# VHH binders against Mechanosensory abnormality protein 6 (mec-6), part 1

Scores and structures below are computed, not measured.

Target 1, 343 residues: Mechanosensory abnormality protein 6 (mec-6), of Caenorhabditis elegans (o01811)
Amino acid sequence: DLNKRVYNHTPGPCRVLTDNYKGTAGMTYVESQKRVYITLGYGRAHDLKTKTGIAFYKTNRTDGRSQQEMYDLIEMTINWNGYEYKKEFIPTGIDSYSSSNGRVLLYVINAHPNHQCIHFFQIVESSKLNHRKAICDPSFSSLQDIAVVGPDRLFVTNMAAFGRGWAQILEFSLQTGQGAVYYYDGSKLSTAASSLIAPTGIGYDAKRRILYVGSMIRESIFAYKVAKDTTLELLYEMMLLTSPIGVFVESKTGDIWIAAHPVIHESAWHYTHPENQNIHSPSQILRIRIQEEGNSWVTTEPYANDGATISASSSVVFTDEQMLIGSSFGRLLHCDLTHSYIT
Below, numbering starts at 1 at the first letter of every chain, in headers, positions and changes, except where a header shows other numbers; antibody chains are not in Kabat numbers.
F stands for the ipSAE by ESMFold2-Fast; E and O both for that by ESMFold2, at different seeds; each is averaged over both directions (binder to target, target to binder). V2 = 0.75 x the mean of E and O + 0.25 x the DockQ between their complexes.
[cut] stands for letters that were removed.
The coordinates of atoms that the task and the answers printed are left out; those that the model quotes come from them. Centres of patches stay.

## First folded at step 1 (VHH)

Design e04
Fold by ESMFold2, look of step 2:
Structure e04 (fold): chain B 343 residues (1-343), chain A 121 residues (1-121)
Amino acid sequence: as target 1 above (343 residues)
Amino acid sequence: QVQLVESGGGLVQPGGSLRLSCAASGFTFSSYWMNWVRQPPGKGLEWVSGIKQSGSEKTYADSVEGRFTIIRDNDKKMVYLQMTSLKTEDTAVYYCARDRYSYGLEEFDYEGQGTQVTVSS
């Protein structure tokens, strides 16, 4: 639809968790800690003035905190362990791995235009990150998102061969398929899927061994079977008719939550002028329940906004009857879910 | 039932100061961002300032940043707006509002009755 309307609705009461950063782009849920980790400040990659960092929200509503502090974020401190390029850190895509012995590892995409890397952290103490290493391959031109399948084993999406400028615009217009999914096996980086058209969000269902990869321009989610040797077999495509940006997979149910941009030209305009407070991109959250792989699924829309409340939604997490929505250049939202069709 | 009661408005000279108060009742005050919005004569509503549940984060419209300060007291269920360096353009009815989203004023759950601020010489 050229003049697609976005009818605002929420799954329950919503509130702002933070509005002090230009971007709250990535999130991951760590069940063992009852924490959602959020990357802050993506707008700096688009020349906006903002602090960058990583914070977490505590999802446990009965942990003894006061009512007023229940919505506070706690910022992480980073021990860079001598890493030379720590000032070139713009965190965005994020995922985690929790081992049975209580260790929690955090994997973060650095979206800095001149230092695109995957950073490997260990979460220590209550609020500290120890930097372990970075992978900064020359092929990383437009890293978007990350899905962890084991300790130091992960997939990342690279959206385009060109990271900026007119070459990237031509690439998308011609649909040349220069995007890729890369796989890191703990020691070596390899190409897991190539010739993809603008891959964006990525999420992994560990129980079913299915990797979901969004395509911004095709407006679809591609489902891949992940073999034991980590090769990918394309199973099917779910056409969404909206541009997926972030993907979250519920570990218990396998339900797929998608942060999407329903009006792609408004999204493009917003990304070219992120500093203009009058330019918005609608935000949409979808929930997909698979009934039969490749044959049937049920899609619901727990959240939609025309961009006035939250613009350019980029990530979503659902847990404990709570939904968080992150955005590329703006605020972080929290909603309580009060409707049974969503739970 | 939710109730917001504004007070502290009045007539003030340009460059002067004024402190607005808002008393809240009928809801869990500490669970919500609180906001000030204003309506200048013959114009629509404009968002002015917001404050996080704990008070640890405050936001301001560009037109008032550096001149206005938002404050909350969760024990007393009060929100305040300390206004300094007032300009004639600040003349408006000021409303206290629960929950505010950054780009639109239409998403407030509840608004008060308002208090008039007039800045003139």
Scores: ipSAE 0.014, ipTM 0.537, lowest interface PAE 8.4, mean pLDDT 84
Fold by ESMFold2 at other seeds, look of step 5:
Structure e04 (fold): chain B 343 residues (1-343), chain A 121 residues (1-121)
Amino acid sequence: as target 1 above (343 residues)
Amino acid sequence: QVQLVESGGGLVQPGGSLRLSCAASGFTFSSYWMNWVRQPPGKGLEWVSGIKQSGSEKTYADSVEGRFTIIRDNDKKMVYLQMTSLKTEDTAVYYCARDRYSYGLEEFDYEGQGTQVTVSS
């Protein structure tokens, strides 16, 4: 049906930040620290041999580090406080909450196929995480991404009623709308939106109180108004004609960055054969600027690759004239957005 | 005036060892990944190994992992390839190359002139 072509381009010079992990799936930016936190090792959820963990990249390029150290990641040490399933931890979707008193909390999806949970951490001592609790609910079959709206208050996407197998394939083929957005209010889990078709990435604009939810199969982004009681009111749908996987919202402008897969059957093939180095899925990054809420927006494409350099892009962060791209099974990419590149 | 000058190649028997050197000039060496690539007789270029700007991450092709070690010295603007347990399949011209993925392509943005490694008895 679709004649999709990918023309490779970048917003400026790019480099690999890490290739030591099979997967750099999720990222969140903590502005108070000038850090991007990255989840590592998603490929283990698909039976790839890889180490898992959480690391950060320091976005301040003028902090006195040498030129060679600017691209290093710092791995976090996790204090699990006796959590029994720590060896089952495969971190993916991630978001953060920063308070004015300097406390920073991280919220991380565990993508382990048999232990889908939301993990709650506090960042301590610069590079340590204290595990506070895990929420594991029987309804969690295919958790994808997380958006934080307050301390211990968050939305998560669950893509399908069936976690994998032929039942999930049939579910997507029939487009039955078995996905959901769940809300955790700090004590109770509830359904915030239901009957969604393959919800994936999720991002929150706190100043405008708008929650953006991607739909992989519909190839679109849904915008919801978040009421003070945290109920969701659907405002509109932005048709992208590409499958959104990750969503990042700039806090200052409200611009929406999307990690997307433009050729869905190649993505499906890649996810079923992640070990095969000859199977790639194109990677695309979109930037959306809202001109009139619900009525008009401008979409640009800062990055596209046919999959040879980075396959199955899953997350994006933009800050300080820098763009980071995470992927489901592969490397973490960093690009400078340079004015000399665009002339 | 970017220059990469390889040295240290030669003739060695299977199971032997060699250490290749690459002297870099004309650019800010510490800002780039550095790589070794090779061209076997009658074949195209193949990537061998890479090393991150700080040296904190090293990568290897499957065919050489465990046998080759890449090393860099940013103060001296040098990159090395320590080769051990050499096989006849390692016979190639070896090139030092700057950066592998700088612009979202799998092409190197500069390569040296090469040094010959021959593994035979």
Scores: ipSAE 0.033, ipTM 0.568, lowest interface PAE 8.3, mean pLDDT 84
Fold by ESMFold2, look of step 4:
Structure e04 (fold): chain B 343 residues (1-343), chain A 121 residues (1-121)
Amino acid sequence: as target 1 above (343 residues)
Amino acid sequence: QVQLVESGGGLVQPGGSLRLSCAASGFTFSSYWMNWVRQPPGKGLEWVSGIKQSGSEKTYADSVEGRFTIIRDNDKKMVYLQMTSLKTEDTAVYYCARDRYSYGLEEFDYEGQGTQVTVSS
């Protein structure tokens, strides 16, 4: 894997949506609002000077905005309701739930080294968040991503037993399998899958009841059937030969979009020296279309970059012929898709 | 038929100021980030500054932050670089470019001869 090569290409014209934050790590699409919510400032967890917060991009290109304003982000205001540890908030993994009554809930992983938690918000007044609660279990050592399966019912990935440093590097080198998927059922947290090797991105296909979990070290996506009692049954593994970091599942088609790091050692170098502007990690976006569940699928690569334009892609959203790419320490990219890709 | 025409360069003493201009035509100007890049004598291209479509976000290379200001006028299809506190290492040919982040630095869309800035005692 050490000798992978990256050839730059795009699915159409691209542009930067923001470069004011060190990190645009997580994104979720809220169809009912036609908004992509983005978490900002993950670099603070790695001691970079940056603002943190949550913003959204409006995907409706015909809503009367001018050409110069259609790419602007709108920052959310957070009402913490007296939450004691609000200063220890570094948002990253994010997902949402839209109820039939128009209520939209937002679930955000806090990547702060000293406050690994899941924060529960309600979106109010268009651009405000009301904090509802936080779940801060002692087992949360390296939370990565979140997939919502119902109101206050969610899966999260915990990548490793050690959150940072030499111990985590050794853990990955030995492939000890100390990662897990946790399940929160609305009241209690439980272990849904254990002994996993570096689980990262997670996405849920509600129509098929399939949970997709990336493994950074195995360079694969694992597909789990979510049973009626919400237990997980491993169905199959899709070998990617690239390290999946973010997973997005299209609700209508079931197509799987993956933000991936094709060169693991350059990713490791970038993560250990995020302040060095001369150190890049390649960024790759894959799209997987299932032809026959478990038996055949078609993989295409809508985007690849050697890291010069966007480094260490960590999230992807596709909607309305638009693709957004988030990164761990850098800018947020937007591309128009001008034609369908296959193969 | 994208055209970018730079002007406003010249000879200036260290500590001096200049304002560079770039006139754009042949594309929907307000839909793109605009950038300044420069080529010092005998060296490769360096990115200098960028500005978002609406002008609400501006970015700068570390070497020029606090000294240079990028400005755009979408009605006139112009981008400017206000340069102050100039140093001898700022000597370069300056180019304006479209879509800094669509490609690597070498893939910016820029045209014309650029405009020479010389900072010399």
Scores: ipSAE 0.030, ipTM 0.537, lowest interface PAE 8.2, mean pLDDT 85
Fold by ESMFold2 at other seeds, look of step 2:
Structure e04 (fold): chain B 343 residues (1-343), chain A 121 residues (1-121)
Amino acid sequence: as target 1 above (343 residues)
Amino acid sequence: QVQLVESGGGLVQPGGSLRLSCAASGFTFSSYWMNWVRQPPGKGLEWVSGIKQSGSEKTYADSVEGRFTIIRDNDKKMVYLQMTSLKTEDTAVYYCARDRYSYGLEEFDYEGQGTQVTVSS
């Protein structure tokens, strides 16, 4: 895909939700609250000057807010409960669990180069997070994304044996398969899948018990059946011919939304020079509808940009005829879906 | 149709101040980020500043941060650029622009006719 061209299109009108953070890398939708939670400031992991934090966007646009307030984000305040390493927090991958009693838990990957951890939060009051604990295993070298299958039960992707730098680049070039999916069962961490080539985004279809794992270098999505004991059985591979970074699964339909990088060398160049405003990486959003599991699916492309409007798309959420696109080093984009062929 | 009308430019000595105004009509003003861009003599367009729909987020080019302030008034459908500590390098035609297409120096979907700012001893 060295010479691949990207033709810009959108599913409807789009606008910038925020441009004051260097990175809006991860998102999760909490349907009970009608909120999309967004992690902010991933660029600090790449030495950019930026604030870090977590905010939410309210998807209910008819809740009495004025036209000008409708696109504002609300920043969360974090009660760290005495956690010593709060200054080493660079949030990225995020997912949630909503219980029947109304409790909402957030699980957030810390991408800090020297503090790769999974942080456990509870959402309290309207806009406060209570920190519950962190898991910081020595095997965590390049945590990417997280999928929650129950309270304090989750899968995470670790992309490579080397966390960054030339060694990681060589690892990918040789396709050594040093990536993994780890499983946390609420008390201990184990390896759920090993020898993976650059696993990135991860999404879970709770109704069908299928875990989707992206592979950046294979340009594919792997589908795993999640057994009752949470062991993984590989079902099939969906070849995309584009590098998946973020995965979002619609809870009602099982449709799979993917934030992807269609031009690998431009993405690599952008990650190497994130401070240079003239260096772009294309952004692509795919939607996959499974017709027959393992046998047939339909892929559409609701969004594509050559990088001028948004570079290096890393996450996507679709809900309420709205699509949000996050990026590794830049802005957060919001689009209305007004074209019937996309819905 | 969309209309953006800039005013407030003029001749100013280095170190001086000016306030540019932009009157907007023909669209739902409060639904869009608004920006100022400028074109120095013999050069291409460069982005100066942007402001979110509610005004709660403002962004500035490195060359003007700390000297320029962008302001919007959604009731009057106005955007302002308060410029202070002006330098000869700030000499340009200044345009009010709707939205931003990119993180870089890209074109906006609508621009006004511009107002000339000249900073000269």
Scores: ipSAE 0.132, ipTM 0.610, lowest interface PAE 6.5, mean pLDDT 85

## First folded at step 4 (VHH; from e04, 18 letters changed)

Design e_nfr
Fold by ESMFold2, look of step 5:
Structure e_nfr (fold): chain B 343 residues (1-343), chain A 121 residues (1-121)
Amino acid sequence: as target 1 above (343 residues)
Amino acid sequence: QVQLQESGGGLVQPGGSLRLSCAASGFTFSSYWMSWVRQAPGEGREWVSSIKQSGSEKYYADSVKGRFTIARDNVKNTLYLLMDSLKSDDTAVYYCARDRYSYGLEEFDYWGQGTQVTVSS
């Protein structure tokens, strides 16, 4: 058997949390609130008709809600505070910071083709976001994902010099290495790593101070040590042999969850024709447990699908025996993890 | 009650040196990373330097590398900042801050009152 094949399996019972948006691309877990925040409507960046927004899922299974209510998504309302370009908002990559005073900040990548920005929000009341500011640098051509290391201090991945189209496809084919990781220190934007080949998902292990950056074309995760002054030192590369898109790091264990595309040419075809419901890309979720940093790790595959149930997985969150899977153009999936020997 | 009290600020000419001190009380000093943060007039707060609980790891902002040295004395519960080759750009109020870095958070939860450093010719 000499080709990549996808064998469907789940870590336990799964259900669709929503199918109402074309894209559920990004997610972040806020432990203090027991909430997963989800960005909605990424397909609009690819000219699909869809509503965009941000919603959350409550992970607490013992809060007295009925079985039907337990899987509800609650949509956030955004107070834009007069922001001029609020109509050009297509949220995707997302991360959060919880301060010791109870304040929760939310940082969101805007994937709008003409307004590539990082939006800074504060979560207020139960379901409101206050927009604080946006950073829209000319170097932002293909922002993918974001990892927060402090209040208003963050890393973002910019995948390519060209934001879309045949120029971007040629860039990937030639592997010119024009992707970057940018760092925002609260005042200024700088380049933290350059000459990268299609950086995608990014996740931060605060306990170990390791930043994990996916490379779609290299089919790898790169691990960087983050110094206190936030400079990056490349430690090692984990070869996955699948294209990482989203990266989630468990805060307590340091385990790394990856939403991946195992068949890159089917993924490319899906992104080219996102409106065609007969075109699918396989979805894969990996879990990596570091046994000894840099020396050994164990990889398991809690979820895989040939694309029929969920296509082009782009994000993953694991918490409290629950796994959520987001996708670039489609539904949001929730699974209970009941097969302990798999996870 | 956590208390942090800075001292040692003053007026100095460019190229001069100062040593700042921060007396800590009301907590187990040796269990926390400690940091210096400064604020120039009309500017936001800027991180300057941090030191691990044991003193074995020290970090500096690019603007002060090679000129400033952070140190701590866990017996006397005192944080220090030795400032050499001072420039006009170093003029600011300098704050001692307790850093939650060791708990996986990059946040300062307690601050001193600050000490003024002025570098002018």
Scores: ipSAE 0.000, ipTM 0.352, lowest interface PAE 13.1, mean pLDDT 85
Fold by ESMFold2 at other seeds, look of step 4:
Structure e_nfr (fold): chain B 343 residues (1-343), chain A 121 residues (1-121)
Amino acid sequence: as target 1 above (343 residues)
Amino acid sequence: QVQLQESGGGLVQPGGSLRLSCAASGFTFSSYWMSWVRQAPGEGREWVSSIKQSGSEKYYADSVKGRFTIARDNVKNTLYLLMDSLKSDDTAVYYCARDRYSYGLEEFDYWGQGTQVTVSS
């Protein structure tokens, strides 16, 4: 629909946490640390000049920090341990695993066009990452996002057979279904789902053992049951009528938060011309509360923007009455949730 | 304190069978999923099989499906692995592991000492 309209609204007061990077594409919440980790600099994959890295935001509002300090981002230092391709690092999709002994592992998609990989880190010394290994399979052409189901056990989405250019545009136009979900079991990589149409965001509800996978072109979320042996069984499809890019699942409620692009052709134009400040892509955040799996759910829209404040929302985290919104090429937003229809 | 003690390993010819046992103590055995994990020389750990608290659900790695059977006895607090049609690729140290799957976690928090299984070619 060429006449789609986006009506700006927020769940409460919002502010910019950073505008210093061209992209704040991925986020994950580590509850044991009360931290949201954010990947920075996705725009470099599209030839924008930007620093890349990983930072965190501290969500604890009662830890005695001042008002100014409360919204600070703390950049992580990466100990690459001699990894040869460390300069080819454009972090995007991210997820974490917290073990019962307090160890926290961080898993990051490298979206570098020449080095599509999954990087395995351990969080050490409060603000340092220790690189453990990388998985760089030849089938990785357009890695998008990652969902962790155990220590070193994870699913990743690969959106298309072609990583960029007119060939990828043709692939999407024909809806050929060349996307996949891959599974890494701790030692080997395998295909968990194939012939998918532009899979993007991925999120895991550990308590219900449901994996949610967004399809940008189908404008929907697929729900898969994850068995103990990690095989996937498709349960149902939730038609959103907006293009999901990022998926966040609340661990306590199972509510699904989605960063979406409501006008897909404006998103496509924005991605092909990210340097052009006159080309915006609307940003939308949905919250889905499942009433009955497969049969009934309630969708609300905590945030929407025509692209002027934030373009191409790509990730969302909700915790501690706070919502963070990341974007593919732009700023990171923080909003307080004070409106009753959201809480 | 949690203790897991494997037994029943040994040397066997290809096509042979072994039955591994794991005696569990120091925790409520029937409240946990239990798993077998193996490690071949010079390789990482490979998950082999898991069994639900009640024994009603059993899962196997593709490499062992149809050849291995996992079982548990919640009265005797014992986990079993029946291994049939053994191949040289099955040579490894086999570990009994307490699985935190019942708590929504994907981790093994306690391991036994392991028992060696050697399939001679």
Scores: ipSAE 0.013, ipTM 0.543, lowest interface PAE 8.1, mean pLDDT 86

